# VHH binders against q9y6x5: the designs that were tried, part 169

Target 1, 379 residues: q9y6x5
Amino acid sequence: LPPKLLLVSFDGFRADYLKNYEFPHLQNFIKEGVLVEHVKNVFITKTFPNHYSIVTGLYEESHGIVANSMYDAVTKKHFSDSNDKDPFWWNEAVPIWVTNQLQENRSSAAAMWPGTDVPIHDTISSYFMNYNSSVSFEERLNNITMWLNNSNPPVTFATLYWEEPDASGHKYGPEDKENMSRVLKKIDDLIGDLVQRLKMLGLWENLNVIITSDHGMTQCSQDRLINLDSCIDHSYYTLIDLSPVAAILPKINRTEVYNKLKNCSPHMNVYLKEDIPNRFYYQHNDRIQPIILVADEGWTIVLNESSQKLGDHGYDNSLPSMHPFLAAHGPAFHKGYKHSTINIVDIYPMMCHILGLKPHPNNGTFGHTKCLLVDQWCI
Key: E = the ipSAE of ESMFold2; O = the ipSAE of OpenDDE; V2 = 0.75 times the mean of E and O plus 0.25 times the DockQ between their complexes.

## First folded at step 7 (VHH)

Design y37 (framework vhh_surovatamig_d1)
Fold by ESMFold2-Fast, scan of step 7:
Structure y37 (fold): chain B 379 residues (1-379), chain A 125 residues (1-125)
Amino acid sequence: as target 1 above (379 residues)
Amino acid sequence: EVQLVESGGGLVQPGGSLRLSCAASGFTFSDYAMSWVRQAPGKGLEWVATIKQSGSETDYVDSVKGRFTISRDNAKKSLYLQMNSLRAEDTAVYYCAAKYRYDTGFYEPTPFDYRGQGTLVTVSS
């Protein structure tokens, strides 16, 4: 029987939540599996970019999903509408579900994930749900487990995406222990439901399950705002993305816009595209704008008087607050093994190995994850 | 100077209807997705409804689906909320809010770039 993998994402699950709250179901999962304490995500530390990096093994400049809001300078297209499922935005990379369907006679299934409801290189997941935030975790779980058990060709790669704890992290901030405790307990209960369902269906011992996330969360405040309108007039630029990484398309000379912004706030770095730090791997793509503003952790870039999130992400990917974790269980994984850190781009080649797929060229390093796997030895 | 001015709030009996309006000025209205958010007494801000820049796509919090309708008129730079079958729990200050077009809100909620001063809706007998 071919190996099977279920990739689960709880959006915005900051790694250190594991140290500050109790997760009895997740802890039982980890006890018989593996835990990676920190996953160093890609910059910018946002939902769409990092979810696509998990399934492609590429930095954002290489896979083309460079933000949740984008403008392409060559084609003049805007990523402007949640119903605009233009494959153009996703076609700069080949996600694992496409590879899975094209290399072997296998099916993929998606109870949601950024990109799974879009035909990418003329290939869409064999089974999928159109994105809809109002669909319950239970309904997503019912569909994905049905597809894992009742498909021909067999579903060998499956995804399950859930919006929490990100939505609540934004609403309450990660320092709201009462509200975050309630939200995280519910997530742990959902993990318990997932494990119980897989056991009931006879899948648990033979299915590889990865539970991970795309980023963390940082506390924001009304006392930590950068008002862009105080520094530059709207007539000088088009705003492509706002906070905490602002993407600026100048309407006048780029140097003039840069000079108006460069001393705007001591809590924001202003970069010309060619001066963006190499460590971000965020430069070589037409969807990265000529000027990028990067707010310091916990600072929000705003226009005039605006509402803000109490928690946010998108900040520097070196910040531990931006890091998720990775836990995994299944026949491919060691039992009771704890690992400190991997890069989020390393997940893709590991998953390809588990599924017996030839990975497309990628930025991940298989050696970083081999210690997690039973068919590998590590030095 | 950016301004969002709400109107149409008031006292209404349970089961009644109200139409809220928001007049926008000082920015390119047609470039912004528009939302209604509310704050009930002693509670935090709750997102109610959003309408995209062109007016073709709308979204609602579950508690108001089928009862509230959001709409906009880009030529008049105005946003509307038609509220039907009002309940006591709909009592709140309602704020008009704007967010820049390219944050789709598809996977992740977006903070508002601008917010009005609010209009009070009280649902009681």
Scores: ipSAE 0.006, ipTM 0.344, lowest interface PAE 9.5, mean pLDDT 89

Design y38 (framework vhh_surovatamig_d1)
Fold by ESMFold2-Fast, scan of step 7:
Order: C-alpha cells, then sequence, then structure tokens
Structure y38 (fold): chain B 379 residues (1-379), chain A 125 residues (1-125)
C-alpha cells in the first residue's frame, strides 16, 4: 500500500497573512500537523517559475521556466502565460508527477497545477484538468478526491491549484484589510471544505496533505511607477517581460542599451546577464535575457501607461513580503510542530521521501525538512 | 488568424445607454477570460471589466460598477458590454481583450494576449 500525497497551492498566499487575519480551519489543520512559517521561494517570485520549482526542486535557471513571459534565444520561440502548452518550455526538468508515474508505475492526478496539462518527457499526469479559472474549487476537489479513491493503478500523488488570494492581492493590494479579510476568510472556508471532504471519504487519516503557496504580495501605488519610455526608445530593444522584473532583448549594441537604462531610476537595478547577483541563481539559461531590470519592492515598471494593480510580486526573494508558508498534515508529519524557514526547492526532496521515490538531481536539501517528518531523527 | 472585432460605438448624450459587442475568431474563445479596456483621449489604457471563461464571475473598475454589465456567449464567440448612465468621463476607444491567465498580474492592460482594433464611444451633450 503506497503512501499518498495531496499538494495544494493557494496562489499568492503571503506568510504574514497568518499573523494579521483569522484562519480557524487552517489553524485546526496546523494544530494536528506542522507549520513552516516562511518558505524562501526562488527568483523571480512569479507563479509559473515557483510552481515548477516546488515540483522539481530546481532553481529557475535549471528548470527553464524563468518567467511567466519568456523568449528562448537559441530556438527563437516565445512563451506567455496565454495557454502556451509547448512541451519545449517544460522539458528542462522532470516534475514529481512524471517521476511518480515512471519509477513506481503509479498514477498522478492534477487540478490545474502549472505544467500538469502538458506532456513532459512524453509523460502527462494520468488524470488532469485543462486550465480554466471558472472551474470552482469544489469541482477541482471533487475530481481530485474521486481520482484518489477510484484509480488503477492507484493515484499516489495529486495536486490542486487555486488562483486566490493572488488575483485579489493584485486588485486590492495586501494592505486593504476589508477586501483581503473577505478573500482570506473565503480561502479558510475552502480549506475547511477540503478537510471535511477528505474526512467524509475516509481519506483524512491516511493521506498526507501539504498546503503551500508560490509567493507573497507587496503593496504597489500609482506614486511608485518607473516609466521605461522616459529611459529608452522602443526602437532600441524588444521587451520580453515587464514588471517588476523587466527582460530586455537589445536590437542594437547591448552596452548602449545598458548605458541608457543604468541611471534612469533610483528605484530599479539594471543588470547585464553576467552581473546578476549569484544569490538569485538566475543567470545560466538561454531564456534569461541579456539585460534584466529589477524594481525595488512596491515599484512598478510601465510603458507610458498607468498600472491599476495595487499589489504585485516578482521582487527580490530575500523580501519577507515575497515569502509563502507551508502547512502539512498526515501520517508522515509530526503533530503540533512549528519550523521557522525552509527553501521552496526543499519541498521536492521531502515529497520524494514521503512517496518513496528517488529524486532527480535537485537544489533542495532533505536535511532542512527532516524535523517535520516522524520517520526521521531531528537534532 | 486571431481576430477580435468590436462594434456598437457611437455618440450618446450623458445619462444615455450603449451596448458594445465583440466577435472573436481564430482561438478557443471559451478558454479565455475576456475584458473590456478603454483609452480616453490623451490617456493610457484603463481596464474596465472582466468576465471569466464560463461567464459566472465578473469584475469591474470602481468607476463603472453598477453602471456597466459585461456578458459573453461562448456558443456565439461573442463578448458584450452594456453601458448605462454614461458620463463624459466614459468617452474613450473601447477595446475587446483576451487573457488566458486571469490570475497572473491580470490588471495590466498592456499584458493582454489579444486585443481588437477598438470602437469609439463619445459621451457629449
Amino acid sequence: as target 1 above (379 residues)
Amino acid sequence: EVQLVESGGGLVQPGGSLRLSCAASGFTFSDYAMSWVRQAPGKGLEWVATIKQSGSETDYVDSVKGRFTISRDNAKKSLYLQMNSLRAEDTAVYYCAAKYRYDTGFYEPTHFDYRGQGTLVTVSS
């Protein structure tokens, strides 16, 4: 009887929300499980990159999903978050559902986790839902629990993705207590529904459940804009990604483009690719452009147009506002244990251990998550 | 070839009503969140309203909430904007726009996957 794991992501769930809002259902989950207060995500702190890092244990430069909008200089292909399902973009790594299906000949199930509706190394999740933001949390949960209980070979790894609180975080900003309170209460109610459904189906006591997120959220403002059009003319470059990390592909000499940008704003760092700080692990991939602009926390890069978003992410991964949390419950996990910090790449080797899978080479450290697990010695 | 073709723009008096339509082709319309974005004379693009893929969830900029209604017909591959109680400040070119990933920085009008050629709405007495 192989172990089972359900990995749940609430997009854009900033760790700090746990201290500023009430989560009765999540608190009950944590009371009988474990909480990691901060998860240090990978740079850039965006949805697609970090979701793929969770399931591969790799930095973005290693797994190849380096942004939500990408250009590959070698193949001349373009990627956007607009339903580009070309396996080319995902094939630089092996996500855990592929390993699960190939090493142990078990099934995987997915409700909209990024990459799960794409064949990666000629392997697609055994059960999956095509992305559609209109599909309710309840429908996603119904499919996942049906597949966990009624599959052959058995589903041992399942994923569930939900777009909130990220969408509302962008619209209202994390400092809008009235609107964020309403959104976060709804998420807590969904966590209650999840636990109730698993209990009703007899899954709760024998299923390992991880609840986490890909990044946090920081407050933005119309008073904190960087207008690229005031720095450089459009004829000198192609824009691959805009904000808060701009990816610049020069049409002229790279040094000339760099010189036009380097002193344009005190609220933006401008890097030649080879000068990107080593701590970001964001340099060694053809999809990382020759010039990268990194806005300071809360600043938005625009093209002579206003930004209506009051919250954003993508910023420096050392910022606590960019950090999510991780909570877990199940037979693999201690009860009532709190841990301070892990790296988001550490989740993958931990999940491989729980499932009895041999991890592919990765950037995570299993030792960082040992204290969460009942079958490990923590010193 | 992806096409978004807007219609229904024109001149209307303050307090009047107008209905915009957008006909979509060349992509799987039901897979995309659809939006109306506008550009007033001498201003940048402003997001106005969004409707999710199935049509059950809508969102609006505060200045139009209660006055405008966004709707869609997936079988006809059409998007609509019913504009009531129009004000001079609603004068703009209105664009039909499509975005697959609703959740990832959606409220940036420059980041839509597809956008039509626009239809002019003039609110003047």
Scores: ipSAE 0.528, ipTM 0.808, lowest interface PAE 3.0, mean pLDDT 91

Design y39 (framework vhh_surovatamig_d1; at its last look DockQ between E and O 0.69; V2 from the best seeds 0.00; counts 0 for: pae E 6.0 > 2)
Fold by OpenDDE, look of step 8:
Structure y39 (fold): chain B 379 residues (1-379), chain A 125 residues (1-125)
Amino acid sequence: as target 1 above (379 residues)
Amino acid sequence: EVQLVESGGGLVQPGGSLRLSCAASGFTFSDYAMSWVRQAPGKGLEWVATIKQSGSETDYVDSVKGRFTISRDNAKKSLYLQMNSLRAEDTAVYYCAAKYRYDTGFYEPTSYDYRGQGTLVTVSS
């Protein structure tokens, strides 16, 4: 039988939560599997870009999902979290569930993972749930495990997405120990439910399971705001994305807009597109706007509005607060092994290897994950 | 065309009550979490309350807890805000707003997908 893999994402699960809070279920999962303590995600450290990077192995500039909000100047199309169904935005890459599904005697399943309810390269997951934030984790889990257990052709790759602890992180901030403790306990309980369900169905020993996240969360404050209206009139530009990385489309001369913004705040870097640091791999795509603003950690870019968010993400991907973790369990993985760090794009070639799929060209390095796998030499 | 039309605002004395309504059209109302946000004179937008798609979950800013109640009728594509024990500090233009995904949370007033034109609530003796 072909190997099976379930990829689970808890949105906004900051890596150091594992050190600062108790996770009895997740720790048990880790004890019987592997842990990567820090995953360096892609810039921008946002939900759609990073989830697509996980399943493509590509940097944002390559897979084309460069933000949660995008604008294409040629087609005049807009992308947003409520307008994400146009294959135009996704077709610059081939996600792993498409590759998997095109194989003989295999199918893919998805519970609300970004992009899974869209036909990409004219292929949509054999089983999927349309995104609905009101659907419980239990229902998502039930559908995924049903498909993994009873489908023909068999589901060999499945994704499961959950919006916490991201939503709560935005509300409370990651430094609110009381509220975040409660939130993270619920997450751990959900992991317990997942494991229990798999055991009950007889899937636990044979199913490879990856639990990861797309980004972390940093503490924000009302005392750390960058007001763009203080620097430039809103009539001079169109805002495509706002905070903590703002995408600016000038309505007047780009240089004029740049000059008005470059000294707006000591806590914000302003880049012309061609001057964006290479380390971000965030330059070579037409969907990246002419001017990018990057706020320092914990600073929020605002217009003439206030923000009630106490936590946010999207900052520099080198910041530890932006990093998620990866844990895994199953026949492909060692037991009781801990690894310090990988890149988020490294997950794709690893998953391809586990599933016996030929990977598309990608930015990941398979060598970075060899130590996690029982069939590989770890040097 | 997406429309959110607020109504029910007006002048009320401190301690009084108002019920705001929002009529939605042009989008699948039941797929969106709905919120009320407000803007007081000279201040920025403030999140007030959110109700999720099913109507079973609600959240409130601390200053209105116990006084305000958010509700929705998906069949009528309507959002409501019952405001009791009104205070002077509740004076604001109130907007209904819709959000599809939770990525930025409900607590950023500028992150909503749709927002109405607002209705003015004035609490004054």
Scores: ipSAE 0.359, ipTM 0.740, lowest interface PAE 1.6, mean pLDDT 94
Fold by ESMFold2, look of step 8:
Structure y39 (fold): chain B 379 residues (1-379), chain A 125 residues (1-125)
Amino acid sequence: as target 1 above (379 residues)
Amino acid sequence: EVQLVESGGGLVQPGGSLRLSCAASGFTFSDYAMSWVRQAPGKGLEWVATIKQSGSETDYVDSVKGRFTISRDNAKKSLYLQMNSLRAEDTAVYYCAAKYRYDTGFYEPTSYDYRGQGTLVTVSS
């Protein structure tokens, strides 16, 4: 019986929510499995880049999904969350579902994970749902479990994506305990439903399940705005992405644009591409613009407007507020083990090991995840 | 040639009701979450309400909860806002807006994929 893996993401699930809120269902899942308390994600700490890093093991500069909004100067193409289906953007890497389903007698299934409705390297997930945020978690779960239980060749790798708590985290901010408690209780109930469904279908004992997220969330405020229009005229640059990491394509001399922005706010770092800190691994791709602006935690870059967002993400990946968690359960994993931290790129080689796949070249380190796995010596 | 055309605005006394409509064309309406966004005189844009693609889920800014009802008819490619118990602070230009992906965009009134030209609602004695 080939090993099977279900990879689940709850978007925007900040690691310290586990300490600050009650999760009876998730805690039971963890008690019978493993927990990684903090996953250090990739910079920029946004949805599309980090979901693709999980499934490729690559930094953003290497897999090419460098932000939620992108411009490719060579091809003149634009990427956005409403214009994300061109394989051009995704083809700089091979995600694990492609590698998996190209193996003999294997299929992959997907419910809404970023990129799974795109034919990457002319290969689309064997079973998939086109993205639609109106589709309930129950329907996503029903399709995934049907495919896991009834497909020939068998589905050995499946993904499931859910938009919360990210959307509510933006609306309320992570510090709104009353509203976030309600939101996170709903998430825990969905985890309970997931586990119960897997048990009822006889999948629970032999399916490896990873529950993780792409990033966290930090508190924002109308008192913490950086107004770009106060520092530079619109006509001097093209804005590719705005906040909290702005991507600036100069229309005039790059040094002149940099100098106008450099002292715009003490709460924003301005980097020429060559000066981006090495620890970001965010330099060596043409899709990374010549100038980026990185707001301090909790600050919002605006053009000359208010913002109703009370929470945001995309900040420096060293910030604990940007880190998700990882929990896992199944025959590959120890029971009752807690681990402090891994890098998000480490998840890919671990998943390849579990599935018996040869990983493509990647930035992950298998040794960082060995202690989670029953077939590995942890020392 | 995407178009969103709002209608149903006008002058109404406090405590009155209006029903706004938005006719959509040039895109697959059922693939988009739909919102109402408003701008009071001399103020910035404010998100008012959102309805998901199937019509199954709605959300509202706190100031209109219990008074406003958002709805959609995917067969008619139309979005509606029933506004009851209107107050002077509801005076604004109301815009119909569309967003493809459920990201934080429909809580940020400037990040929609499409927005109409608006219809004026004036609540005055």
Scores: ipSAE 0.153, ipTM 0.648, lowest interface PAE 6.0, mean pLDDT 91
Fold by ESMFold2-Fast, scan of step 7:
Structure y39 (fold): chain B 379 residues (1-379), chain A 125 residues (1-125)
Amino acid sequence: as target 1 above (379 residues)
Amino acid sequence: EVQLVESGGGLVQPGGSLRLSCAASGFTFSDYAMSWVRQAPGKGLEWVATIKQSGSETDYVDSVKGRFTISRDNAKKSLYLQMNSLRAEDTAVYYCAAKYRYDTGFYEPTSYDYRGQGTLVTVSS
């Protein structure tokens, strides 16, 4: 039977939650599998960009999903509706489910992973669910397990996306221990349900399961706001994305807009596109705007308004608060192994190896994940 | 083509009630979580209430809990806000707003995919 892989994402699951809260089901999963304590994600540390980096192994400037809101300067297209199904936005890379379907003539299945409901290079996930936040984790899991057991050609790659703890992280902030404890306990119970369902269906011992996330979360405050309206009038620019990374499209001379913004706040860095730090790998794409504003951790950029979010992400990817973790279990993985850090782009070539697929050119390094795998030497 | 049209605003005395309606067109209403956001005179946008696609899950800003009820009718492509025990602080333009992805957070009013033109609610004696 060909190897099978289920990739599960709990959106916004900050790595250090594992050390500050109890996760009995997740810890049992890790005990018989592997844990990567920190995954260094890509900049910007947002949902769509990082979910696409996981499945392509590419930096955002290379795969083209550079933010949750985008404008393409060459085609003049706007991605301002998160239900935009235009393949144009996704076609700068080839995600693993497309590779899986094309190289091995196998099926892929998806419960709401970003991009799986879009035909990419004329290929859509064989089985998928349109995004709907009202659909329970149980229903998503039921569909995924049904497709894993009842498909021809066989489903060898499956994805499952869940929007918590991100939504609650935004509402309460990661420092609200009482509310976050309830949310995280519910997530741990869902992990328990996942494992139990896979065992009940006879899938557990022969399925590779990865549990990961796209980013972390940091505490925000009404005392840490940057009011953009205090520095520049709306008539000078079009706002493509606001916070904590603002994407500015000038309506006048770029240098004039830059000069109005450069000293706006001591808690925000203002970059001309060519001056964006090389370490971000966030420069070489037409969807990256001429001026980028990057708020310091915990600061929110606003337009003469209060912010009701007590937590946010999107910040510098060097910040530990922005890092998720990765846990995995299955025949490809060692048991009881802990690893300190990998890059989020390293997940893609590892998954290709597990599935026997030839990876498309990517920014990941297979060597970084070798110690997780039973069929590899890590020296 | 996307339209969100609010109605039901007006002048009401403190302690009174109003029911706001929003008619949606140009998109698949049942695929979107729906919210009410408001802007008080001289203030920024404030998220008030959210209802998920099925209508079974709702959330409210603390100041309106127990006083406001959000509801939807997917067959009629309509969103409602029942506002009871109105206070002077509830005076605002109320906007119907649509969001496809819950994971990007409902609590930032500028993050919505679509927003209507608003309906004015004035609570005054």
Scores: ipSAE 0.694, ipTM 0.869, lowest interface PAE 1.9, mean pLDDT 93
ESMFold2 (binder alone), look of step 8: mean pLDDT 85; pTM 0.867

Design y4 (framework vhh_surovatamig_d1)
Fold by ESMFold2-Fast, scan of step 7:
Structure y4 (fold): chain B 379 residues (1-379), chain A 125 residues (1-125)
Amino acid sequence: as target 1 above (379 residues)
Amino acid sequence: EVQLVESGGGLVQPGGSLRLSCAASGFTFSDYAMSWVRQAPGKGLEWVATIKQSGSETDYVDSVKGRFTISRDNAKKSLYLQMNSLRAEDTAVYYCAAKYKYDTGFYEPTSFDYRGQGTLVTVSS
């Protein structure tokens, strides 16, 4: 029968948390599976963009979800979390659940992964939960496991999203060892619950499970603020996104706005769209604004206000603090193997291989993940 | 048209109590996490309290823990803030705010999807 895969995301799970805190349940999972210590995510290092990169294998400029707040210069449409159900925003790519449903007579299931409640290319996940942050991890897991066992056509691809440790990372900052230790222990207990549920239902030995995240977290401070109002008046531009990557749409000449911003702060880089570093792969899309501001790690861009957040993400994707990890277990994966680094776009072609799907053109390289897989030659 | 309309503000003596209300319209209230944010005279916006969609989980800034209680009524599309043991430093314009989905920028009040016009709370003898 067809192979099955469950993809789990714990939002904002910074890779080096694994070295600084104890995770007995996750370590037991890794002992009989694989660990990728660092996953180099895409720029900008935000939730919606990186979750969509995981399931499409594309850079943000290619899949079109370039931020959590967007403006499309051609159509004049505005995107926010509350307007995320318009397929226009998601249709520049084909996520794996759509491919899974269209290439084979198979079903997909989703517990709140970004994009799964939207009909993309006229196809919505076969089973899904509308987003509601109040729904417990246990209820999400119960629905996913019910669908994995009780669906026709069979569910072969399932996703599960959880908001922590991102919410607590923002509130306390990653350097608050007391609070982060408590939060991360609760997450490890949820991983234990996940494994136990799969074992109880007879799924554990035949299901491929990937546990990963979209980004990390870095420490912020009231002492590291960039006040944009000190450098430019609101009448000169429309603000599309603020921090730590500000998206600026000029109301006057672009060069004039650029010159007002260029020397605003020593802790922020100001780019005209065509000057954005090629290594970001963040240039070739109408949703990327004419001027982009990129704050240095740990600096927050504000509009004449203080900031209460002690942690944030969205920064340069070369920063280790922005990197998540990937752990996996199941019949497709080696046991007890550690790998140093992959790119987040490499996850998609690997998942397509596991499911026997032909991947859509993508930016990932299957060769980067082959050493994780039992059916591949490595050496 | 999205509207968040706050009420219940006023003048109160130190140690007193007030109950703020927020009436929501123009969006599916039960899909949004709701927050109270405030702005003291001459200062920036400060996040005060959050309640998730079903009302099952709440969070507070440390200075109000044990004194303030956030609650919601999804059937009435209303958000509440019960404020007890009020102090002079609680003097502020209080805004009802809504946040949908994944990015948890609660601690940056400009990151909210919707915010009301505010209601003034003055704690003074």
Scores: ipSAE 0.483, ipTM 0.781, lowest interface PAE 3.4, mean pLDDT 91

Design y40 (framework vhh_surovatamig_d1)
Fold by ESMFold2-Fast, scan of step 7:
Structure y40 (fold): chain B 379 residues (1-379), chain A 125 residues (1-125)
Amino acid sequence: as target 1 above (379 residues)
Amino acid sequence: EVQLVESGGGLVQPGGSLRLSCAASGFTFSDYAMSWVRQAPGKGLEWVATIKQSGSETDYVDSVKGRFTISRDNAKKSLYLQMNSLRAEDTAVYYCAAKYRYDTGFYEPTSLDYRGQGTLVTVSS
């Protein structure tokens, strides 16, 4: 029997939510599986970049999805979360569902994971749902479980994406205990539904399930705004992405734009592309703009406007507030094992190992995740 | 090519009602979550209400909860805002806006994918 894996993402699930709120269903899942307390994501700590890093094992500069909004100067193409269907943007890497379909005589299934509704290297997930936020978690799960049970070639890799707690994290901020407790309780109930559904269908004992997220969330405030219009006129640049990492394309001399921005705010770092810190692994791609602005945690870059956003992400990936967690259960995983930290790029080679796939060259280190696995020696 | 055309604005007295409409064209309307955002005189843009693709879920800024109702008709490619118990503080230009992904940016008006030219609502005696 070939090994099977279901990868589930709850967008914006900050790791320390596990310590500050009760998750009875998730804790039952963890009790008979593994927990990685912190996953160090890639910079920038945004949805599209990190979801693609999970399934490719690559830093953003290598897989090419470097932000939720991008511009390519050579082709003059624009990418956004509403214009994400052009394979051009995704073709700099090979995601695991493509590898699964090409190396093995196997199928892949997807319920709205970013990129799964796009043909990448002329290969689209065998079964997929077009993105639609109105589709319930239950309907997404019903489709995934039907495809896991009723496919030829068999579905061995499946993905399931859910927008919460990210949407509510942006609206209320992570410090709003009353509203966030309601949101996180609903997510725990969805995890309970997931486990119950898999057990009812006879899938639970033979399926490897990973529950993770792409990033965390930090508290923002109207008292922590950086007004870019106070420092530079719009005639000097084209804005490719705004907050909390601004991507600036100069219309005049780059040095002149840099000089106008470099002292704009004590709560924002201004980098020429070649001066972006090496630890970000955010430099070697043409889609990274000539000047990048990086706001300090909890600060929002605006254009002479207030922000209603009480929570945000995209900040420095060394910040614990930006880190998600990873929990897993199934025949490949130990039971009751707790691990402190892995890098988000380490998930890809671990998943390849579980599925018996040869990984494409990647930035992950299999050794970081081997202690989670029953077929590996870990002292 | 993408167009959002608002209508239904005007002058009303406090306590009155207005129904705003937005006609959408140039994109697959049913694939987008829709929002109303407003700009009061001398103020920045403020998110007011959002409705998901199927119309199944709605969300509102606290100041309008219980007074405003957002709705949509996907067959007619139209978005509506029923505004009841209007107050002087509701005076603003109201914009129809579209957002493809639910997971980011709904509560930040500048992150919306498309926005119309607006319709003025004035609440005064």
Scores: ipSAE 0.534, ipTM 0.810, lowest interface PAE 3.0, mean pLDDT 92

